# Ledger of designs, part 6: VHH binders against Methanogenesis regulatory histidine kinase FilI (filI)

Target 1, 167 residues: Methanogenesis regulatory histidine kinase FilI (filI), of Methanothrix harundinacea (e5kk10r474to640)
Amino acid sequence: RDRLLSASAAASYSLLVNYDIDQIIIDVLQLLGEAVEADRAYIFENQTVDGEVLMSQRYEWTKGEVEPQINNPVLQSLPYHPDSSTFYEIISRGRPYVGLVKDLPESERAYLAPQGIVSILIVPIFVEDRLWGFIGFDDCHRERFWSNGEISVLQVAAGSIGGAFIR

## First folded at step 22 (VHH)

Design x1 (from m1 with Y101F)
Fold by ESMFold2, fold request of step 25:
Structure x1 (fold): chain B 167 residues (1-167), chain A 121 residues (1-121)
Amino acid sequence: as target 1 above (167 residues)
Amino acid sequence: DVQLVESGGGLVQPGGSLRLSCAASGFTFSRYHMGWFRQAPGKEREFIGAISDSGGSTYYADSEKGRFTISRDNSKNTLYLQMNSLRPEDTAVYYCAASKFWTDYYEYDYWGQGTLVTVSS
């Protein structure tokens, strides 16, 4: 019951003391993903190209034989579409994006359903008041409920991850 | 136009049972996930649990899931809460609520008026 709190604390400490950021982030994704019993955990990073903010998947952990998405070109340099995006509207305000894929707008379902996602949680990562990217968790098998308590813990973990990417 | 109306509350002794009902109208009940909440006097509203739009999935916020059971009948537009082994600490106004999202992180879209449950010897 406190498994997620323990995992979040361990992840934060590991991010503080280790030098190999790429491997540490993957270890953190595994630790958090296992604690919430997710099928995938991942991090997207934003980049601005010609005035447009784009997101790209940079890190991924998968459980067992779940299909990885790290090499999926559709998830690289993907625009947010801020004029019409419910996703952007939510995460740009610092709010988690959560729910069953079947309940989400078609524009988001088009990217999520082909990945086999049934339930998703996205927690934004802010660095210096800017949306740096986000950490995400997928359940590909069941209608997984994401509680306020566990989302709150993961918001703290996302802050620690953001701090690690500053240096 | 949207209405959620709880009923079935009342006075029970500790160890007793109650079944609450929540009658829904004015929206497509079967397209909404439903939740139960409670609020004791002077305390914040507390999430009890939820049931998915089809009724195929449930979530319970605490160990009360062993004492409380959520169900729904989409043909009758009705949500239920079966409460067993009631304790004085369960005294509260019980609310049903509807949401398009399978989480308790966002504010629910529609709320009932509440029904009072008093557990006292």
Scores: ipSAE 0.728, ipTM 0.862, lowest interface PAE 0.9, mean pLDDT 89
Fold by OpenDDE, fold request of step 25:
Structure x1 (fold): chain B 167 residues (1-167), chain A 121 residues (1-121)
Amino acid sequence: as target 1 above (167 residues)
Amino acid sequence: DVQLVESGGGLVQPGGSLRLSCAASGFTFSRYHMGWFRQAPGKEREFIGAISDSGGSTYYADSEKGRFTISRDNSKNTLYLQMNSLRPEDTAVYYCAASKFWTDYYEYDYWGQGTLVTVSS
């Protein structure tokens, strides 16, 4: 908990003082990912194409020998609807998407489970009042419990990330 | 109808132990993660800890400091809270709750009426 607070503060500071987001964002993901002992940390960006909202993985950090997904074409220009409609509904309201993959809707479990994800936390990233995307954390080994306290800290970090993208 | 009924509360001296039980009915107990909460007089309700649906995983709030143990028996539809080394500040109404999600961020789906635990010399 204290480690996460420190990591979040450091991440936010880094984002504040560095102007090259692409250069620093993976370090931020690593910092936060390690603090929560995640196997993967990543950022997805939303884009609207012909009235449809699509998500694309832009950045990823992986722990150790965990298989990265940064080059997975399935995670590019992926529509939220219909398979991830619940996911979209939750994060569009500014709420975290959190839980064990086994407890998630079938359509969402269908693409998360094959990635080896056991526990997942998604925190939306807003730029001004628009849902820009989200930051995610995966645990591929444990039924990791995400506490309200942890989520709150990461929400602050997500806010800092969003702020950095509009500078 | 969904019911969660806590029992085992009462008066105990400091340093004592209590084991609370929560009997569940009206829903598939084994498909829900279970949590314990407490609310002391004049204070906000606080999360104590939780146990996963299968009982394979547990989580405890930092404030519990290893004095409490959560367990469950799915064959009996019962949740337990073992409390050791009780202190006066543990005095509260203790609630069991059920959730479809493995987190304390979301509101739990079902709640018991609570059982009073009083720690006093």
Scores: ipSAE 0.903, ipTM 0.949, lowest interface PAE 0.4, mean pLDDT 95
Fold by ESMFold2, fold request of step 25:
Structure x1 (fold): chain B 167 residues (1-167), chain A 121 residues (1-121)
Amino acid sequence: as target 1 above (167 residues)
Amino acid sequence: DVQLVESGGGLVQPGGSLRLSCAASGFTFSRYHMGWFRQAPGKEREFIGAISDSGGSTYYADSEKGRFTISRDNSKNTLYLQMNSLRPEDTAVYYCAASKFWTDYYEYDYWGQGTLVTVSS
């Protein structure tokens, strides 16, 4: 989309020039979320505790009446379960995780379906060759198709976000 | 085992219409999303669009200008591409493909061998 390309360019510029990372990340999520017409856009950050990689939701934008998840304690310090997780296997290799919730393994649906998610796109964020976290987009209403073109643009945006966290 | 067989290709005049079929066997057709692709000689393969496993959702690539319609009949294990207002630049080999995922980002799991469509006077 022309709107998505424009939004990604604006987001990358804002991440480069702004010093208040928390506010600019929220603005970037809104910009990208609106451009792809998502219901939610969010960022999770990883942490390692006693050798276990955990993910926690740090930022969220929601469209209108969509239920926010930013204060949902289930989404804090959540383990990936890397030995049994298709999700971790995909994103740890740098590959976007995408699809309809109904097509996903039951273990992953347990976290996604209660949030009202119908279609999901997750793009990993790498910092210094380590999986720092990810940016995600939800459609809570319809079977939204995520095109290669959209995903490629969002991969670039995820790189810009990773760059901002290095700074 | 798994087979996708396209048919209905051929020579057609500019402005004409053509309906392609893709017959599926060797897998549970109704549990797969289906897509159409094409490849003109010397060009990269191009995604045309997709239809969900139930047939309830469709997606068309931005380059498609509303001249093509994707449909499926799960009772016949068949995918269709209706092409209208054909132009010489639509000349290509057309492929059907099956995927467990509702996206064109991942490589599709199964592919047909293709059917040639030639649009020429």
Scores: ipSAE 0.714, ipTM 0.865, lowest interface PAE 0.9, mean pLDDT 89
Fold by OpenDDE, look of step 22:
Structure x1 (fold): chain B 167 residues (1-167), chain A 121 residues (1-121)
Amino acid sequence: as target 1 above (167 residues)
Amino acid sequence: DVQLVESGGGLVQPGGSLRLSCAASGFTFSRYHMGWFRQAPGKEREFIGAISDSGGSTYYADSEKGRFTISRDNSKNTLYLQMNSLRPEDTAVYYCAASKFWTDYYEYDYWGQGTLVTVSS
């Protein structure tokens, strides 16, 4: 947990002082991903098109031989509704979405299971009062228990990321 | 009706051991992750640890690692907490709880009434 705290602090600092947002975001994903020993860390951005909220993967970090999903067209302009309605409801309220893929609604498992994800943690990113998107962490190997303590630290990091996008 | 009933609490001397049980009924036990919590007098409820639905994975709070062991028997709908090397600061009401999610962030779905453990000379 100390490692994660340090990583989160470092990430927040980097986001504060640097202006190359794209590169810094990738560095932050790696920093946090490694700190939590995730297989994949990523950021999705929300966009509203014709009254529908869509999510698109914008940034990704992967560990080792894990197959990146950054070029997966399925993860671009993906609607929340109806398949990820529960997910959207939770994160839109500012709450993390966390659990084992096997425990999630079937419609969500349909998207996550093919990616080899076993455990997932999503933390929403807000810009001001608007849900901008979310940061996610995947474990593709084990039924990882995400603790409240870990989640709290990552929520702070997510806040810092949101703040960086308005600078 | 969903029920979680803790048992095995009582008075024990420092350094002693105690095994708590939690009998579950009214829901599909094997489909829920189970956790142990405790609340000491004047303190907030704290998470001790959890065991996955299949029993294949366990997680413990850092403060409790090494002394406490969680196990389950899905054929008996029973959750266990083995506590060793008990200390006076372990005095608390111990609760078992059930969750559909493998985390302590969300509120657990079902809770027992608790069993009192008193560690005293």
Scores: ipSAE 0.854, ipTM 0.925, lowest interface PAE 0.4, mean pLDDT 95
Fold by ESMFold2, last read:
Structure x1 (fold): chain B 167 residues (1-167), chain A 121 residues (1-121)
Amino acid sequence: as target 1 above (167 residues)
Amino acid sequence: DVQLVESGGGLVQPGGSLRLSCAASGFTFSRYHMGWFRQAPGKEREFIGAISDSGGSTYYADSEKGRFTISRDNSKNTLYLQMNSLRPEDTAVYYCAASKFWTDYYEYDYWGQGTLVTVSS
């Protein structure tokens, strides 16, 4: 836990002092992913097209030989399905989405299980009071428990990431 | 009508051991992750740890690692907390709780009434 606090502080500092956002975000994902011992860390960005909000994966870090998903075309321009998905309801209200894939609704398992995900944490990123996107963490091997303390620190880190995209 | 009933609390000497039980009814116990919490007088309720629905995975809060062991017996619908090397600061009401989610970030779905553990000379 002290490791995660230190990683979050280092990530926030890197976002403050560096202006090449694309490169710095990859470094931040590595710092946070390693601190929580995740297999994959990633960022999705939202786009609005004809009044519909879509999500696309923009950044990814993977641990070792975990299969990357950055080139998976299914993860581009993906609708949230806001009337049929608890995922959107949870994150649009600023709440982290957490759980074992086996415990999630079928609609969400259909996207997550093919990626080899066992346990997932999603923390929303808000910019100027709108849902800009989210940062996510996968464990592809074990039933990883996500503690309140870890999630709270990662919520602060998500705010720092959102701040970097403003400037 | 869901029920979680803790038992096994009482007075123990410092350095002693105690085993708490939590009997569950009114829901499919084997489909729920289970957790232990405690609340000392004048303090907020504190997460101790959790065990997955199958019993295959456990998680312990940093402060309690090493002295406490969580287990479950799905054939008896019972959750256990083995507490060793007890200290006066372990004095609290201990609660079991059930959740569909493998985290302590969300409020747990069902809660017991608690059992008092007092560690005193």
Scores: ipSAE 0.716, ipTM 0.865, lowest interface PAE 0.9, mean pLDDT 89
Fold by ESMFold2, last read:
Structure x1 (fold): chain B 167 residues (1-167), chain A 121 residues (1-121)
Amino acid sequence: as target 1 above (167 residues)
Amino acid sequence: DVQLVESGGGLVQPGGSLRLSCAASGFTFSRYHMGWFRQAPGKEREFIGAISDSGGSTYYADSEKGRFTISRDNSKNTLYLQMNSLRPEDTAVYYCAASKFWTDYYEYDYWGQGTLVTVSS
């Protein structure tokens, strides 16, 4: 636990003082991903196209044994499907999306299971009161439990990431 | 008509052990992850740990690691908490709870009424 708090503080400082945002974001994902012992850490950014909000994966860190998803075209311009999915309802209200893939609705499992994800945590990133995107963490091997304490620290880190994108 | 009923609480001496049970009815026990919580007098309820629906995975809060063991028997619809090396600060009402999600971030779906554990000489 001390490791995650230390990692979050270091990530926030790096985001505040450095201006090479693409490299800093990758370093932040590695720092946080290692601290929570995840297999992947990633950031999706939202875009609005023809009145529809779409999500696209922009950054990824992987633990070396895990297949990267950064080049997976299924994860680009992906709609939220708010009419039939609870994912948008949860994260648009500022709540983390958490759980085992096997426990999630079929529509969401269809995108997560092919990536080899067993357990997922997604923390929304808000910029100027809008859902800018999110940071996510995957465990591809174990039924990894995501504790309230870890999630709370990562919510603070997500805020720092949002702040960096404003600048 | 969901019920979770804790039992096995009582008075125990410091250094002693106690096993709590939680009997479940009114829902499909094997489809729910189960958790243990406790609330000491004057304090907020705290998470102790959880066991997955199949019983194949467990998680323990940092402060509880090493002394408590969670198990379940899906054939008996029963959840257990084995507590060893008990200390006076473990005095609390202990609750079992059921959730569809493998986390303690969301509110659990079903809760028991609690069983009191008192650790005192």
Scores: ipSAE 0.717, ipTM 0.862, lowest interface PAE 0.9, mean pLDDT 89

Design x2 (from m1 with R31D)
Fold by ESMFold2, look of step 22:
Structure x2 (fold): chain B 167 residues (1-167), chain A 121 residues (1-121)
Amino acid sequence: as target 1 above (167 residues)
Amino acid sequence: DVQLVESGGGLVQPGGSLRLSCAASGFTFSDYHMGWFRQAPGKEREFIGAISDSGGSTYYADSEKGRFTISRDNSKNTLYLQMNSLRPEDTAVYYCAASKYWTDYYEYDYWGQGTLVTVSS
């Protein structure tokens, strides 16, 4: 946990002081992803089109030879389906979405399993009082447990990321 | 009826060992991840660790420093906690719990009533 706390502190500082936001975010994803030993770390940003909230992957870090998803067109302008989505219900209330892909609803599994994801953690990013997007972490190899302590640190990091997008 | 029943608690001397059991009924035990928690007098409930639905994966909170081992036997619908090198600060009520999700972030779906472990000096 010392690794993750140190990584979160370094990420927060970099987000406050550096000029090139796009490169900073990629470096932050690497720092956090390595600290939690994830296979992928990524950020999705929301946009509203004709009253519908859509999510698009904007940034990604991958560990070693893990297949990147940054150029996957099905991860752009993807609807949340808020009337039927457990995912949206959880993250729009500020709660992390976490677990093994095999334990998740089929509709969500359909997007996650083709990416090779075994275990996932999603932490929402709020800017002011709105769901701006989220940061996510994948384990593509094992049934990785996401602890409350890790999630709490990553929630603070997500707040720092949200703050950087205001600035 | 869903039921989780802990047993094996009691009075033990410092340095001793205890094995707790948690008998499950009223649900498909092998579909659930299982966890152990404890609550010492005057303290908040503390997560000890968890074992996956198949028993193939385990997770332990750092606070117990490697003295505890979680196992399960799906053929007997039973979860176990082996506790070694017990110390007075391990005195607590110990609870088993079941969850559909592999994390300790969400509240667990089913809880036992607890078994008291007292480590007296």
Scores: ipSAE 0.717, ipTM 0.859, lowest interface PAE 0.8, mean pLDDT 89
Fold by OpenDDE, look of step 24:
Structure x2 (fold): chain B 167 residues (1-167), chain A 121 residues (1-121)
Amino acid sequence: as target 1 above (167 residues)
Amino acid sequence: DVQLVESGGGLVQPGGSLRLSCAASGFTFSDYHMGWFRQAPGKEREFIGAISDSGGSTYYADSEKGRFTISRDNSKNTLYLQMNSLRPEDTAVYYCAASKYWTDYYEYDYWGQGTLVTVSS
Protein backbone atom coordinates (compact mmCIF):
# COMPACT_ATOMS: atom_id res chain seq x y z
CA ARG B 1 0.00 0.00 0.00
CA ASP B 2 2.84 2.32 0.70
CA ARG B 3 4.22 1.54 -2.70
CA LEU B 4 0.93 2.46 -4.26
CA LEU B 5 0.79 5.73 -2.38
CA SER B 6 4.26 6.58 -3.55
CA ALA B 7 3.44 5.60 -7.09
CA SER B 8 0.31 7.69 -7.09
CA ALA B 9 2.18 10.68 -5.77
CA ALA B 10 4.88 10.27 -8.36
CA ALA B 11 2.30 9.92 -11.09
CA SER B 12 0.53 13.06 -10.01
CA TYR B 13 3.76 14.99 -9.97
CA SER B 14 4.73 13.77 -13.41
CA LEU B 15 1.40 14.83 -14.81
CA LEU B 16 2.00 18.32 -13.50
CA VAL B 17 5.47 18.90 -14.82
CA ASN B 18 5.65 16.90 -18.02
CA TYR B 19 4.47 18.47 -21.25
CA ASP B 20 4.36 15.31 -23.32
CA ILE B 21 0.96 14.20 -22.19
CA ASP B 22 0.75 11.09 -24.31
CA GLN B 23 4.04 9.72 -23.08
CA ILE B 24 3.48 10.66 -19.47
CA ILE B 25 0.10 8.93 -19.49
CA ILE B 26 1.74 5.72 -20.60
CA ASP B 27 4.39 6.16 -17.93
CA VAL B 28 1.71 6.74 -15.34
CA LEU B 29 -0.13 3.61 -16.43
CA GLN B 30 3.02 1.60 -16.02
CA LEU B 31 3.79 3.15 -12.69
CA LEU B 32 0.34 2.52 -11.30
CA GLY B 33 0.01 -0.84 -12.99
CA GLU B 34 3.20 -2.10 -11.46
CA ALA B 35 2.31 -0.65 -8.09
CA VAL B 36 -0.92 -2.64 -7.96
CA GLU B 37 0.69 -5.60 -9.71
CA ALA B 38 -1.82 -5.51 -12.53
CA ASP B 39 -1.40 -7.31 -15.81
CA ARG B 40 -2.96 -4.49 -17.79
CA ALA B 41 -3.57 -0.83 -17.18
CA TYR B 42 -5.47 1.28 -19.63
CA ILE B 43 -7.41 4.44 -20.25
CA PHE B 44 -10.62 4.76 -22.18
CA GLU B 45 -12.03 8.02 -23.44
CA ASN B 46 -15.71 8.72 -23.87
CA GLN B 47 -17.24 10.29 -26.92
CA THR B 48 -20.81 11.13 -27.69
CA VAL B 49 -21.89 10.36 -31.21
CA ASP B 50 -25.50 10.94 -32.24
CA GLY B 51 -26.62 10.89 -28.65
CA GLU B 52 -24.82 7.64 -27.90
CA VAL B 53 -21.94 7.49 -25.47
CA LEU B 54 -19.04 5.45 -26.78
CA MET B 55 -15.79 4.43 -25.19
CA SER B 56 -12.46 4.05 -26.91
CA GLN B 57 -9.22 2.75 -25.57
CA ARG B 58 -6.57 5.44 -25.89
CA TYR B 59 -3.72 4.26 -23.73
CA GLU B 60 -2.48 0.93 -22.50
CA TRP B 61 0.29 -0.67 -20.51
CA THR B 62 0.78 -4.40 -20.28
CA LYS B 63 2.97 -6.48 -18.03
CA GLY B 64 5.43 -8.93 -19.46
CA GLU B 65 4.06 -11.12 -22.21
CA VAL B 66 0.46 -10.04 -21.82
CA GLU B 67 -1.04 -9.36 -25.21
CA PRO B 68 -1.73 -5.66 -25.71
CA GLN B 69 -5.21 -4.60 -26.73
CA ILE B 70 -4.37 -1.08 -27.85
CA ASN B 71 -4.87 -2.03 -31.48
CA ASN B 72 -8.04 -4.00 -30.95
CA PRO B 73 -10.71 -2.37 -33.09
CA VAL B 74 -13.44 -3.80 -30.87
CA LEU B 75 -12.29 -1.46 -28.14
CA GLN B 76 -12.83 1.58 -30.31
CA SER B 77 -16.11 3.46 -30.38
CA LEU B 78 -17.68 0.78 -28.22
CA PRO B 79 -21.12 1.70 -26.90
CA TYR B 80 -21.82 1.36 -23.23
CA HIS B 81 -25.37 0.31 -23.88
CA PRO B 82 -26.75 -2.20 -23.66
CA ASP B 83 -23.96 -4.60 -22.74
CA SER B 84 -22.14 -2.36 -20.28
CA SER B 85 -25.11 -0.46 -18.90
CA THR B 86 -24.42 -1.39 -15.30
CA PHE B 87 -20.83 -0.38 -15.71
CA TYR B 88 -21.80 2.97 -17.16
CA GLU B 89 -24.34 3.64 -14.44
CA ILE B 90 -21.74 3.11 -11.76
CA ILE B 91 -18.87 5.12 -13.20
CA SER B 92 -21.12 7.95 -14.34
CA ARG B 93 -21.94 8.49 -10.70
CA GLY B 94 -18.26 8.80 -9.90
CA ARG B 95 -17.99 5.33 -8.39
CA PRO B 96 -15.35 2.78 -9.15
CA TYR B 97 -16.32 -0.42 -10.90
CA VAL B 98 -14.63 -3.30 -9.17
CA GLY B 99 -14.98 -7.02 -8.84
CA LEU B 100 -14.33 -10.44 -10.20
CA VAL B 101 -15.30 -10.99 -13.78
CA LYS B 102 -17.31 -14.05 -12.79
CA ASP B 103 -19.51 -11.82 -10.63
CA LEU B 104 -20.26 -9.28 -13.33
CA PRO B 105 -23.36 -9.26 -15.51
CA GLU B 106 -23.40 -11.90 -18.19
CA SER B 107 -23.05 -9.39 -20.98
CA GLU B 108 -19.89 -8.03 -19.44
CA ARG B 109 -18.51 -11.46 -18.67
CA ALA B 110 -18.96 -12.37 -22.28
CA TYR B 111 -16.66 -9.55 -23.21
CA LEU B 112 -14.08 -9.70 -20.45
CA ALA B 113 -13.70 -13.42 -19.85
CA PRO B 114 -12.26 -14.16 -23.29
CA GLN B 115 -9.52 -11.67 -22.46
CA GLY B 116 -8.52 -13.81 -19.52
CA ILE B 117 -9.41 -11.15 -16.99
CA VAL B 118 -10.09 -12.48 -13.52
CA SER B 119 -10.25 -9.28 -11.51
CA ILE B 120 -10.99 -5.79 -12.70
CA LEU B 121 -10.89 -2.32 -11.21
CA ILE B 122 -12.06 0.71 -13.10
CA VAL B 123 -11.92 4.26 -11.83
CA PRO B 124 -13.76 7.01 -13.66
CA ILE B 125 -11.94 10.05 -14.95
CA PHE B 126 -13.78 13.32 -14.74
CA VAL B 127 -12.87 16.56 -16.43
CA GLU B 128 -14.73 19.54 -15.06
CA ASP B 129 -17.56 17.38 -13.74
CA ARG B 130 -17.95 15.55 -17.03
CA LEU B 131 -17.22 11.88 -17.28
CA TRP B 132 -14.25 11.98 -19.60
CA GLY B 133 -13.50 8.27 -19.45
CA PHE B 134 -11.89 5.85 -17.08
CA ILE B 135 -8.69 4.18 -16.03
CA GLY B 136 -8.71 0.42 -15.62
CA PHE B 137 -6.61 -2.32 -14.13
CA ASP B 138 -6.88 -5.98 -15.02
CA ASP B 139 -5.56 -8.98 -13.16
CA CYS B 140 -5.52 -12.09 -15.29
CA HIS B 141 -4.28 -14.45 -12.60
CA ARG B 142 -5.81 -13.79 -9.21
CA GLU B 143 -9.17 -13.25 -7.63
CA ARG B 144 -7.96 -10.01 -6.21
CA PHE B 145 -9.59 -8.15 -3.39
CA TRP B 146 -9.49 -4.46 -4.16
CA SER B 147 -9.60 -2.61 -0.89
CA ASN B 148 -11.22 0.73 -0.33
CA GLY B 149 -7.81 2.07 0.58
CA GLU B 150 -6.28 1.05 -2.71
CA ILE B 151 -9.21 2.36 -4.65
CA SER B 152 -9.02 5.70 -2.91
CA VAL B 153 -5.41 6.15 -3.91
CA LEU B 154 -6.20 5.33 -7.50
CA GLN B 155 -9.13 7.72 -7.45
CA VAL B 156 -6.73 10.49 -6.58
CA ALA B 157 -4.53 9.44 -9.46
CA ALA B 158 -7.52 9.43 -11.78
CA GLY B 159 -8.28 12.94 -10.68
CA SER B 160 -4.78 14.00 -11.53
CA ILE B 161 -5.08 12.42 -14.95
CA GLY B 162 -8.29 14.29 -15.58
CA GLY B 163 -6.64 17.51 -14.56
CA ALA B 164 -3.84 16.93 -17.00
CA PHE B 165 -6.23 16.78 -19.94
CA ILE B 166 -7.54 20.29 -19.42
CA ARG B 167 -4.17 21.98 -19.54
CA ASP A 1 -36.55 -13.77 2.69
CA VAL A 2 -32.83 -13.30 3.12
CA GLN A 3 -31.59 -13.93 6.59
CA LEU A 4 -28.18 -13.88 8.24
CA VAL A 5 -28.07 -14.98 11.86
CA GLU A 6 -24.90 -14.62 13.89
CA SER A 7 -24.24 -16.76 16.95
CA GLY A 8 -21.46 -17.67 19.31
CA GLY A 9 -21.02 -14.31 20.95
CA GLY A 10 -20.64 -13.90 24.67
CA LEU A 11 -18.31 -13.01 27.48
CA VAL A 12 -14.69 -14.07 27.24
CA GLN A 13 -11.57 -13.25 29.20
CA PRO A 14 -8.64 -11.43 27.66
CA GLY A 15 -6.42 -13.86 25.82
CA GLY A 16 -9.32 -16.16 25.21
CA SER A 17 -10.77 -17.46 22.00
CA LEU A 18 -14.20 -17.41 20.48
CA ARG A 19 -15.74 -18.80 17.33
CA LEU A 20 -18.64 -17.02 15.73
CA SER A 21 -21.02 -18.54 13.25
CA CYS A 22 -23.30 -16.97 10.71
CA ALA A 23 -26.17 -19.01 9.32
CA ALA A 24 -27.43 -17.86 5.95
CA SER A 25 -30.78 -18.51 4.31
CA GLY A 26 -33.02 -17.11 1.64
CA PHE A 27 -30.32 -16.72 -0.99
CA THR A 28 -27.71 -18.79 -2.78
CA PHE A 29 -24.98 -18.65 -0.18
CA SER A 30 -22.29 -20.02 -2.46
CA ASP A 31 -22.80 -17.17 -4.91
CA TYR A 32 -21.87 -14.49 -2.41
CA HIS A 33 -18.69 -13.34 -0.86
CA MET A 34 -19.03 -13.06 2.89
CA GLY A 35 -17.54 -10.61 5.33
CA TRP A 36 -17.29 -9.93 9.02
CA PHE A 37 -17.68 -6.53 10.57
CA ARG A 38 -17.83 -5.20 14.09
CA GLN A 39 -19.04 -2.09 15.78
CA ALA A 40 -18.08 -0.98 19.23
CA PRO A 41 -20.16 1.52 21.17
CA GLY A 42 -19.54 5.03 19.94
CA LYS A 43 -17.33 3.84 17.09
CA GLU A 44 -17.83 3.35 13.40
CA ARG A 45 -18.41 -0.02 11.90
CA GLU A 46 -15.13 -1.73 11.19
CA PHE A 47 -14.32 -4.21 8.46
CA ILE A 48 -12.62 -7.32 9.81
CA GLY A 49 -12.23 -9.48 6.75
CA ALA A 50 -13.91 -11.37 3.98
CA ILE A 51 -13.93 -14.71 2.27
CA SER A 52 -14.68 -15.32 -1.38
CA ASP A 53 -17.75 -17.18 -2.55
CA SER A 54 -15.87 -20.43 -3.07
CA GLY A 55 -13.81 -20.01 0.07
CA GLY A 56 -10.64 -20.04 -1.97
CA SER A 57 -9.56 -16.56 -0.98
CA THR A 58 -9.60 -14.50 2.18
CA TYR A 59 -8.79 -10.91 2.90
CA TYR A 60 -8.21 -9.31 6.27
CA ALA A 61 -7.91 -5.77 7.46
CA ASP A 62 -4.45 -4.77 8.59
CA SER A 63 -5.68 -4.41 12.14
CA GLU A 64 -6.35 -8.14 12.47
CA LYS A 65 -2.69 -9.01 13.02
CA GLY A 66 -3.34 -12.66 12.25
CA ARG A 67 -5.62 -13.22 15.24
CA PHE A 68 -8.78 -13.76 13.26
CA THR A 69 -9.56 -16.44 10.71
CA ILE A 70 -12.55 -16.52 8.41
CA SER A 71 -13.88 -19.71 6.89
CA ARG A 72 -17.07 -20.97 5.37
CA ASP A 73 -18.96 -24.16 4.70
CA ASN A 74 -21.10 -23.77 1.65
CA SER A 75 -22.77 -27.12 2.23
CA LYS A 76 -24.10 -25.77 5.51
CA ASN A 77 -24.66 -22.18 4.39
CA THR A 78 -22.50 -21.09 7.29
CA LEU A 79 -19.77 -18.49 7.74
CA TYR A 80 -17.30 -18.64 10.61
CA LEU A 81 -15.02 -16.24 12.42
CA GLN A 82 -12.36 -17.71 14.65
CA MET A 83 -11.04 -15.12 17.06
CA ASN A 84 -7.93 -15.78 19.12
CA SER A 85 -5.97 -13.78 21.64
CA LEU A 86 -8.95 -11.57 22.30
CA ARG A 87 -8.47 -8.15 23.85
CA PRO A 88 -10.80 -5.76 25.61
CA GLU A 89 -10.73 -3.53 22.55
CA ASP A 90 -12.29 -6.39 20.57
CA THR A 91 -15.51 -5.83 22.50
CA ALA A 92 -18.18 -5.09 19.93
CA VAL A 93 -21.22 -6.32 18.11
CA TYR A 94 -20.05 -8.57 15.31
CA TYR A 95 -21.93 -8.71 12.04
CA CYS A 96 -21.78 -11.01 9.09
CA ALA A 97 -22.61 -9.70 5.66
CA ALA A 98 -22.94 -10.90 2.09
CA SER A 99 -21.70 -9.19 -1.05
CA LYS A 100 -21.85 -9.81 -4.75
CA TYR A 101 -18.49 -8.15 -5.20
CA TRP A 102 -15.04 -9.00 -3.93
CA THR A 103 -14.27 -5.66 -2.31
CA ASP A 104 -14.96 -3.67 0.82
CA TYR A 105 -15.70 -0.53 -1.15
CA TYR A 106 -19.31 -1.31 -1.95
CA GLU A 107 -21.84 -1.74 0.76
CA TYR A 108 -22.63 -5.34 1.40
CA ASP A 109 -25.99 -6.50 0.14
CA TYR A 110 -27.21 -8.39 3.20
CA TRP A 111 -26.50 -7.99 6.89
CA GLY A 112 -27.09 -9.95 10.05
CA GLN A 113 -28.46 -8.53 13.27
CA GLY A 114 -25.14 -9.07 15.01
CA THR A 115 -23.87 -10.92 18.05
CA LEU A 116 -22.26 -9.26 21.03
CA VAL A 117 -18.74 -10.17 22.04
CA THR A 118 -17.49 -8.85 25.34
CA VAL A 119 -13.87 -9.26 26.30
CA SER A 120 -13.40 -8.51 29.97
CA SER A 121 -11.51 -9.81 32.94
Scores: ipSAE 0.729, ipTM 0.867, lowest interface PAE 0.6, mean pLDDT 94

